# Designs tried in a protein design chat: VH-VL binders against Probable low-salt glycan biosynthesis epimerase Agl13 (agl13). Part 7

Target 1, 156 residues: Probable low-salt glycan biosynthesis epimerase Agl13 (agl13), of Haloferax volcanii (d4gu69)
Amino acid sequence: MPNIHDVEVRDLQVNADQRGHLVEVFRSDWDEYEIDPEMSYYSMTYPGVVRAWHRHLEGQIDHFVCPKGRITVGIYDDREDSPTQGELDTFVIGEHNQQVIRIPGDCWHGFKAIGDEPSLLINYPTNLYDYEDPDEERIPYDDDRIPYDWNAEIHG

## First folded at step 1 (VH-VL)

Design P8 (framework fv_polzastobart)
Fold by ESMFold2-Fast, scan of step 1:
Structure P8 (fold): chain C 156 residues (1-156), chain A 123 residues (1-123), chain B 107 residues (1-107)
Amino acid sequence: as target 1 above (156 residues)
Amino acid sequence: QITLKESGPTLVKPTQTLTLTCTFSGFSLSNARMGVSWIRQPPGKALEWLASIFSNDEKYNNPSLKSRLTVTKDTSKNQVVLTMTNMDPVDTATYYCARIYGSKSYYWYFDLWGQGTLVTVSS
Amino acid sequence: DIQMTQSPSSLSTSVGDRVTITCRASQSISSWLAWYQQKPGKAPKLLIYKASSLESGVASRFSGSGSGTDFTFTISSLQPEDVATYFCQQYNSYPYTFGQGTKLEIK
């Protein structure tokens, strides 16, 4: 259950048979999207690597899907005027838990590849990337403004 | 053709539980940017927000009434239900359900309202 | 909780007059303020959102302005059908809070 206003999780249907599986990761007739995605891209991240923290200030919404591997998605609401300012959400998604995480871009967000294999992330943002003037704010993954430790030990 | 309509008892005795249903048409709570709220208005007084539920099951209840309030949704029936326990004569009010809607912000207003239902609490 | 205070609590004026009502928040709410019109016995109707944005289908004589803590709502030329109570509402933070209302009458 998301804590942060406008964060949404959509379960994806995995259609598996003897040949493998098929998953639809986006359809334009999904009615929970008021603003249509404008592009899609993918990245591959090796286990243990963190890609955080990112923020978009010009209205971009990101959608994270992990069709291969496993990631922890982190989202922190630092929006001054937000009804959920100060809230944090984390999600574990991947090949065996296929979901779309809808991320309001003006929240700080990022992910860490976990498990023992490379993770494939698909993102379909609502705004085209502008190479001349990118809408991208970054702070270090260990910035103390965000009360989340990507390096926390998990035992037992 | 977007409508919201409140239904439930119009008379409630003190200490009883109130259950109100909002039935809507023309939109679905499968949309990530949609929600339904309950707002009440005692006769001749200001509006008071009670609770909101969003398509993603995110819920917010007024802290002053949180222990008394439960809001749930049934997406397949296009219904949102408010339950309020331990009713008191001061809870006499017109109860509205309203759609939460926003455009290019993460902050939302009430763009469409039901007609309201007057609930009187008396012995 | 953010308190919303409206001024005046009531006013009476003539058809064709410019009407201005104000709303003050106890803390900054940026531009996250809506204005609603409520006619006797009816549900509220959204007129203005985000302090100054006119809702579609709403007459252009209605306007809003302001940011932070001080906001104004204006009817440029009062019409008979504008007799109503007007409420401001902040949606910057939960709980959402409303002003006490301004009752507008025609003399």
Scores: ipSAE 0.000, ipTM 0.494, lowest interface PAE 16.4, mean pLDDT 86

Design P9 (from P8 with heavy chain I100T Y101T G102Y S103Y K104Y S105G Y106S Y107G W108K Y109H L112Y; framework fv_polzastobart)
Fold by ESMFold2-Fast, scan of step 1:
Structure P9 (fold): chain C 156 residues (1-156), chain A 123 residues (1-123), chain B 107 residues (1-107)
Amino acid sequence: as target 1 above (156 residues)
Amino acid sequence: QITLKESGPTLVKPTQTLTLTCTFSGFSLSNARMGVSWIRQPPGKALEWLASIFSNDEKYNNPSLKSRLTVTKDTSKNQVVLTMTNMDPVDTATYYCARTTYYYGSGKHFDYWGQGTLVTVSS
Amino acid sequence: DIQMTQSPSSLSTSVGDRVTITCRASQSISSWLAWYQQKPGKAPKLLIYKASSLESGVASRFSGSGSGTDFTFTISSLQPEDVATYFCQQYNSYPYTFGQGTKLEIK
């Protein structure tokens, strides 16, 4: 399957034992990071809630990690000059599948909490959030311009 | 360059405590993501991971050995010490120390090993 | 504990042959699998990490593939110095576990 240009996935090492687990989520010496993160934050999202679609126009790159719970990450490339214009990527990450998803901010992106427990998302963007003038475009999660149905049932 | 070497007794009686020291060079446990692990191999058998200790003093012990294992470090001496209580003839094995990282961007694991030390448990 | 099963337990083949060893995990370990070479009387040597990454200084005839539960280690053209026991190891979760080993000999 084709992936969107500049979307990258890193598997994370989960060091787990009877006491719990510990996972390193960012290192500045990882090869895929040409531009270092400037901040990090987290959110808790209840099962079934969708947070989409977002886009950044001033060069921000997001990195999504889900250390607890489970989410579906969606990314859609509608960039005018992109070799992968029109492509959609989806990833299921969480406690059971620990990965970092690197998201070029000028692609539409979002996530849905799935499973039966709240999901913890950590994001470490390359740009500081400006509360007075945020670099964030939003369209509804069900906008017809993006051919993805967050409410589709998946069997298997 | 990077070297590790095990030292300690080569013969232990049943019920006694084994103490092994790993002395290393070419890296430091002052680096927050570096660690040293202990692995053993009974003659002609598979490898078995015993314990790991990291620069932040976080420790992991193999639960199948119950509470017999203690691992400690002396960062200033570049040494890691494994203590194993209540030794039994089935614990006869070659004991190795190896470099590891708690988290490593390259995904490497046990990339440098000591030569190993054979510990025989008999009366 | 995650159980690692290797096959075959031993094999004998000729110089220049392609050698394939497999390793199966009892549950998914993503790509967190390493392959080690151990020559008689020596410590193990890391050859492959993260299922398919070749360790620096290791000959290009060695390769690894797989993800999830099923993994393969290949020597594309066997050399005399490759006589050894090969072990897989998962490092997805504690306790880290090794396969039982595959003893490789030349006819």
Scores: ipSAE 0.000, ipTM 0.490, lowest interface PAE 17.3, mean pLDDT 85

Design U10 (framework fv_ustekinumab)
Fold by ESMFold2-Fast, scan of step 1:
Structure U10 (fold): chain C 156 residues (1-156), chain A 122 residues (1-122), chain B 107 residues (1-107)
Amino acid sequence: as target 1 above (156 residues)
Amino acid sequence: EVQLVQSGAEVKKPGESLKISCKGSGYRFTNYWLGWVRQMPGKGLDWIGIIYPGDSKTRYSPSFQGQVTMSVDKSITTAYLQWNSLKASDTAMYYCARQGYWSTTYKYFDYWGQGTLVTVSS
Amino acid sequence: DIQMTQSPSSLSASVGDRVTITCRASQGISNYLAWYQQKPEKAPKSLIYAASSLQSGVPSRFSGSGSGTDFTLTISSLQPEDFATYYCQQYHTYPLTFGQGTKLEIK
């Protein structure tokens, strides 16, 4: 269960047979999605590359799905009036753990490709991207404001 | 300063239509869901529904689905609750209230309007 | 639907008393619980959200605790302006539901 208010996780159904598999990544009749996505896009990220930290201030909600490869999603709540201000959530998703991570855009968020192959991220935000005036705030991935180290070694 | 200002008290007969209003100010109206709550005389609070002013998307309590209609006019930062045909059982105080979070499914209400008293009697 | 049950339905207290009001959810709601104060003939006022977080401007004598199904609102030293009806509300699952209210009366 997520630490941050408004972060939600949906397990995705993998429908597999001898031809491969099919996974529905969005349906408009899913109960938890009160605001419908307005677009979708994908990015390809090579292992070890971090794409963080991003924030949206005009009500955008992002939905991260990783159908190929593996990523760590990081979310940090620095919202002034949030009951979970100061909380951090991390999720590992990918081909072997297919989930949608619903991200309130006013939380800092990003991801790192952590597998041994390129990772495919699909995002379906609730707001159209405006090339002339993007609703996107960015800080460096290693900004000290967020107490998360993307480069920390993981030991078993 | 965040404020929600509701329209004045109404006295109606069964079968009449009615539309009451809730005007928001002091915040970005289109960024916050707005809820409606009913309180019958001497009773507790009943959630009616919520509306997102950015795209007019609504979610109703099953008890109120088909009984009332929520709408908004973004140009004047105003939300509405409407009945096509009032019943005596609609007699109550009606509150509008702003969600504590924006762009989420989780709704508590941080600011409340003063209420609109609706009396339906013959 | 998630049912919210408050206990007691009413209680009497004196200025300076420590007051405790409880709220129980019929199923787990994590920390998605708010508390409201309503004075006679007035709109409700938000006191607490996320079970334990005070709304801006609410006096520190108010506190909330609990998670899952059992929640508590505490007033550490009751003041004259605190006599009111208190409601809990879950916002974990639709439809949103309120408790029946606890009326806090002067002794």
Scores: ipSAE 0.006, ipTM 0.578, lowest interface PAE 9.6, mean pLDDT 87

Design U11 (from U9 with heavy chain H99L P100S T101Y Y103D Y104T G105S S106G G107Y K108H F110L; framework fv_ustekinumab)
Fold by ESMFold2-Fast, scan of step 1:
Structure U11 (fold): chain C 156 residues (1-156), chain A 123 residues (1-123), chain B 107 residues (1-107)
Amino acid sequence: as target 1 above (156 residues)
Amino acid sequence: EVQLVQSGAEVKKPGESLKISCKGSGYRFTNYWLGWVRQMPGKGLDWIGIIYPGDSKTRYSPSFQGQVTMSVDKSITTAYLQWNSLKASDTAMYYCARLSYYDTSGYHPLDYWGQGTLVTVSS
Amino acid sequence: DIQMTQSPSSLSASVGDRVTITCRASQGISNYLAWYQQKPEKAPKSLIYAASSLQSGVPSRFSGSGSGTDFTLTISSLQPEDFATYYCQQYHTYPLTFGQGTKLEIK
């Protein structure tokens, strides 16, 4: 269960047989998506690389899917009027755990590629990227305002 | 067209204060981080730090923390680098440069550079 | 801080030569590496980002490769305007750090 208001997780159906698998990553008839995506893109990220922290100020919602490899998604709620201000969510998704993470864009968010192979991220944002006037605020991935360490050791 | 235009060369004595400027035009000034880079005569490039004009957030290189102050005046799309008390070792060319924005990763490479401001500090 | 080391520190070459400059990071930086060109008395110019992506307007004779700790800038057929100092820079981890530079001189 997500801690942050408006962060949603959808399990994806993996349809697998001897030929491989097929996963639907977006459908316009999914009822929980009141605002339809305007575009879709993918990125490839090498293991150990962090892409954070990003925030959108004009209502963009991001949807992260990792069809190949494995990533840790981080989300931090620093919205002044949010009931969950100060909360942090992390999710591990990838080939082993097929999910869509719905991210309110006015929360800080990012991801780190983990595992031993490149990770593919699909994002389908609700707003078109505007090269002339991008709706994107950035701070360094190790910025002290967000109490999350992308490089923390994992213990068993 | 994107331009970063820096203030003119400065000749100063040790102990004097100085503020140099970098004026951006041709883009949304508050949407891009600005970096500052020092190059001592005959030497390579040294990273000073970055400032985000949208909220004036700064991050310095450990080597420059406490030695200089970065600031912005977004009403005139201008960034500043300031010394309270100059030393002879501050003699260098100082560049401002914009961090690229179309990449969605955390830190970004520099894309557009100012022409540089030569600062000479001698007695 | 991540240390960036370039090799060689200087080299001499002739127009038409294939030139290779190497950059090594003291720890893994994935593909978060940029290359810059600086001519005497001029500001640096951005050439390559993300280790291998060419900046707009940069001639195709320039190419970058590598990932992790070892990176290469190649100029496939050197032109007179290419004589300059070249710098690599990592932007994986703060502070962003430059290599010491490689000076490319006419033979």
Scores: ipSAE 0.005, ipTM 0.534, lowest interface PAE 10.1, mean pLDDT 86

Design U12 (framework fv_ustekinumab)
Fold by ESMFold2-Fast, scan of step 1:
Structure U12 (fold): chain C 156 residues (1-156), chain A 122 residues (1-122), chain B 107 residues (1-107)
Amino acid sequence: as target 1 above (156 residues)
Amino acid sequence: EVQLVQSGAEVKKPGESLKISCKGSGYRFTNYWLGWVRQMPGKGLDWIGIIYPGDSKTRYSPSFQGQVTMSVDKSITTAYLQWNSLKASDTAMYYCARVGSYYPYTHWFDPWGQGTLVTVSS
Amino acid sequence: DIQMTQSPSSLSASVGDRVTITCRASQGISNYLAWYQQKPEKAPKSLIYAASSLQSGVPSRFSGSGSGTDFTLTISSLQPEDFATYYCQQYHTYPLTFGQGTKLEIK
């Protein structure tokens, strides 16, 4: 169960046989999605690279799926009126652990590619990217306002 | 406690420049947009614009674009509203307010500063 | 621009009364609406956001309802400190716009 209000995790069904596997990553009839995605994109991130911290102020929800490689997803709730203000969530997802992480866009969020191979992230946000007026706030990945160390050693 | 404290009242003549301030405390100043709202004597509220202190990005109401300039000084957690040449029609109470945010809602105002009264007369 | 129209422009009421103020948007704004209270010679105070969500510290006698174009603010049992001007504000579309205000006066 996530710590942060409105962060949700969906386990994905991996349908595998001797030919490979198939995973559905979004269906509009999934019951936890009150607001449907407007687009999807993917990024490839090389091992050790961090892409953080991002925030959206105009209601965007992000959905992170990692179909290849492994990533750590970080989310920090800095929302003044949130019942979970000050909480942090981290998730390790990838080919070995197929999940969708639903991220309220006004929480700070990001990810780090871990492991020894490139990681593929699919994001399907609920808002279209506006190239002329992007709803995108950024602070450095090592900003002290967020009490999370992307370089911490993970045990167990 | 989250607080916005504005500079004191100003009495100016048409054509003069002016810069008023709004100092934030009790929260991470660079994490929230800050808005400015005008209230002319006996009238309602008019939105001027918002500024993000983290990178100084601005969004102005079309009716105020080019008439005023918003800026911030992160080192002293202070936002500014500036006129290069005041007009009598600029006579009003000016409020700063923090932009509220709670997924998926944003762009209401809480809290508000106490206001700065600007009087422009010859 | 989205025009916000409040009704009535003013009303008179007594302590203990149930008071309802309405706000109408010129086009659909879903529930992206806030309500503010302004007492004479003071700054506005946030009461409600998202049409119906009560701001922290605001008494429970205040409530908001509505969606789309028609919204209401209700004070269930008016107190002496509630005599003020009330404003609605849409935050669905730029530019942000306020209603003209409703002045609540002592009967």
Scores: ipSAE 0.000, ipTM 0.496, lowest interface PAE 16.5, mean pLDDT 86

Design U13 (framework fv_ustekinumab)
Fold by ESMFold2-Fast, scan of step 1:
Structure U13 (fold): chain C 156 residues (1-156), chain A 120 residues (1-120), chain B 107 residues (1-107)
Amino acid sequence: as target 1 above (156 residues)
Amino acid sequence: EVQLVQSGAEVKKPGESLKISCKGSGYRFTNYWLGWVRQMPGKGLDWIGIIYPGDSKTRYSPSFQGQVTMSVDKSITTAYLQWNSLKASDTAMYYCARTYSGKYYPFDYWGQGTLVTVSS
Amino acid sequence: DIQMTQSPSSLSASVGDRVTITCRASQGISNYLAWYQQKPEKAPKSLIYAASSLQSGVPSRFSGSGSGTDFTLTISSLQPEDFATYYCQQYHTYPLTFGQGTKLEIK
């Protein structure tokens, strides 16, 4: 259960047969998606690489899916008028745990590729990317104002 | 101690190119955006734009888009504001100022300013 | 664009006076409002951020208040070094915008 208001998780159905599998990553008839995506893209990230922290301030909602590899998604809520200001959510998704993470774009967010293979990220945002005036704010991935350490040791 | 040190005054003719600088010190240069602000003689402050040194991402005020170019050289912790062809109306004091992120964060430290005079 | 309007555009005051300068935004900006002081031939200096928070090293005679669209800068007991032009600035929405300035002159 997410801590942050308007962060949502959808389990994806893996449809497998003798030839492999098929996973639907977006359907316009999913009723939790009141606002439809305007585009989709994918990126590939090598193991150990962090892409954070990003924020959109003009209403964009991002949807992260990791169809190959494994990533940790981080989301931090510093929105002044949010009922969950100060909350952090992390999710581990990938081929072993296929989910869509719905991210209110005005929360700080990012991800780290983990495991030993490159990870693919599909994002389908609700707003078209404006190459002339991108709606994207950034702060460093290691900024201590967000209480999350991308490089923390994992045990157990 | 945080400092922003700007280049010295410039006297130019219309049509000439110019590049002025703002050097940051006393902080991690890639942790902050740098903004540029124009002040025409006897007038108030006009925001030009901001640049993120980590990836050179820029955001311009619509009134300055296409009139100037912001850039950065991380290796010497320096930001630049550049004109390809100056006009008399570019005569002003130009300030750089630091902000954590442009929206939702204020400017905290300011450079001393660079006076640009464009006259025939 | 959000228009920032300051009032008055200028005022004359004496040392020891309580001075009030106002700033009005054309639309709601929550508390994302800063005040800057500019002395003749000098760069602006940050005084107040988040409408009411003092920048480090700023004397306690300076205070800010307000939220939404109406904001006030107050100097409780004016000192000789306070004669300057004061600017408000919103940082809620791009493009970032400044007020036209209030010039505080000795009476």
Scores: ipSAE 0.000, ipTM 0.546, lowest interface PAE 12.5, mean pLDDT 88

Design U14 (framework fv_ustekinumab)
Fold by ESMFold2-Fast, scan of step 1:
Structure U14 (fold): chain C 156 residues (1-156), chain A 126 residues (1-126), chain B 107 residues (1-107)
Amino acid sequence: as target 1 above (156 residues)
Amino acid sequence: EVQLVQSGAEVKKPGESLKISCKGSGYRFTNYWLGWVRQMPGKGLDWIGIIYPGDSKTRYSPSFQGQVTMSVDKSITTAYLQWNSLKASDTAMYYCARGPLYTSSWYGKSGYFDYWGQGTLVTVSS
Amino acid sequence: DIQMTQSPSSLSASVGDRVTITCRASQGISNYLAWYQQKPEKAPKSLIYAASSLQSGVPSRFSGSGSGTDFTLTISSLQPEDFATYYCQQYHTYPLTFGQGTKLEIK
């Protein structure tokens, strides 16, 4: 259950048969989304690579799905007027845990590909990407403002 | 057990100021949103706003923004609703109600009110 | 703003009847819908949240259903103490909005 206001998780239905499987990752008739996406894209990330921290200041909402591989999604709320300011959420999603993570873009967010194979991320943001003037603030993945260690050892 | 106890009925003239109260007990006051709801005589329920006592953050209904002020005093677990200048149209029953713990899950209860105060009747007439 | 429309505005029923009250949202609200009961001269009481989850202490004859835009509150076997006005409320999007109410009168 998310700690951060407006972070939402949707379980995806995996429809499998002897030929493989099909997963719907977005439908415009999903009533839990206030604002519909305006584009979608995917990226491939090699194991161990971190893509963080990003935020959007003009109202963009991101939706992360990992159809292949496995990622840890990190979200940190430092929004000035948020009742959950200072909270952190992490989610592990991938082909064995198919979920959409809805991310308010004005929260810091990112992900790390984990496991030993490349991970695919689908993102369907609510705002079009502007190539000449992108709405994207970045800080280093190890910035001291966010109390999260992407490189922490996993034990057990 | 959870209780919200509101201040007593008020009779005022147009132009006067007023501050009514809602005292919470039986739960951690700073962990739950508190909302205010107006009910005009013979009419339905109308949401005024919510306040989070932990940090005093507020969200108002657009129809009440600027007309009324919500505040809290954590030391006495009390929320307030205040008017600087009452109008005859402010005549109504005013309820406070507790929202559950802040949540954004699919089954979230943010903005749903689980316990209600008994109401404060405000009458504004010349 | 999301408009909540209840029907009927009022109805009369006999003890033991099955009663259904409907609530329609002008936009999709998933399951972020609550139902309240208000008896004459009393504060509202929470009955149902998340469209179908019964509040602790509420009799099992009350049930809620629906998702998206169309919701129902059902009382399976009406009792005398169920005389009241019932309100739906969406809590999906600000501002929070209530239906206009359905007054249930026991014949």
Scores: ipSAE 0.000, ipTM 0.483, lowest interface PAE 18.2, mean pLDDT 85

Design U15 (framework fv_ustekinumab)
Fold by ESMFold2-Fast, scan of step 1:
Structure U15 (fold): chain C 156 residues (1-156), chain A 122 residues (1-122), chain B 107 residues (1-107)
Amino acid sequence: as target 1 above (156 residues)
Amino acid sequence: EVQLVQSGAEVKKPGESLKISCKGSGYRFTNYWLGWVRQMPGKGLDWIGIIYPGDSKTRYSPSFQGQVTMSVDKSITTAYLQWNSLKASDTAMYYCTRHVYGSTFYRGMDVWGQGTLVTVSS
Amino acid sequence: DIQMTQSPSSLSASVGDRVTITCRASQGISNYLAWYQQKPEKAPKSLIYAASSLQSGVPSRFSGSGSGTDFTLTISSLQPEDFATYYCQQYHTYPLTFGQGTKLEIK
């Protein structure tokens, strides 16, 4: 189970046949997602590219799904007064591990495309994006306040 | 205006079931943890537990685990505290509280309901 | 469980007095401490969080201090509406726990 308070993981059902597969990425009758998403978007990220670290301060919750490719999701709890302050969670999701990662937006979060092909990320946040005044803090992906190395080499 | 409005006083016999309610308004109900606190007559405050309305995740005080059940109905922005079989020792005032905890850092129990008095006697 | 102990259990004071209430945790809780005020037959009201931060709308005569295991709530010039029971509460470790309360009554 996740280390960080309010980080949740849902396994997704892959329904496959001779034409391909179908995966439901959100249903309003999933009881763990009682907070309604306000929008949905997707991004494509080339292999080796990191998109981190982001934080939202006005209550936004993000939901990350990777239907194509493979990503590592990183989440760091630096919230004042959090019972899990200082905790880190990492998840590897993609075509071979279809999951939704629910991310409290006031935790630092981001992801890296780690496969040999572009990765597709779907996010359905609970808050609308305000182009004039975005609720988004950023720090560099290699900021040493967060004890995580996106470039670490992994051996079998 | 942020408010928590609780159901009215209850008088019950030992062994009876009971479900009391707490209705939130003036804020996004699913973005905050909702907690329950017991105060026995003439005594201090005892924390029962919290529930996150967005996914119904619960955390109980060990002293209350198995004695009560917390639940929510998001469609009417209402939380519930339920007993399957009441005991005389359940006689108390029960408060619901909004915890600024979950998707944001904890700021304490910033909003409180008016309380529901539960009396259990034979 | 972390035990919270308040001192004194009751205190008599006059309007205009400086009042000090102490709270002690059985183990270190950093600054994860809140203070609440409860008037007779009313729900508690949040006064202070993070040991020293005032909640919005709380008069400046209220202040909190301390860290680790020893904490203090101070009312610099007591007003008639301040006669109430005061509770400290830790939120460092589950379960959340309250002190037994300090009853502040008119002298």
Scores: ipSAE 0.006, ipTM 0.488, lowest interface PAE 11.2, mean pLDDT 86

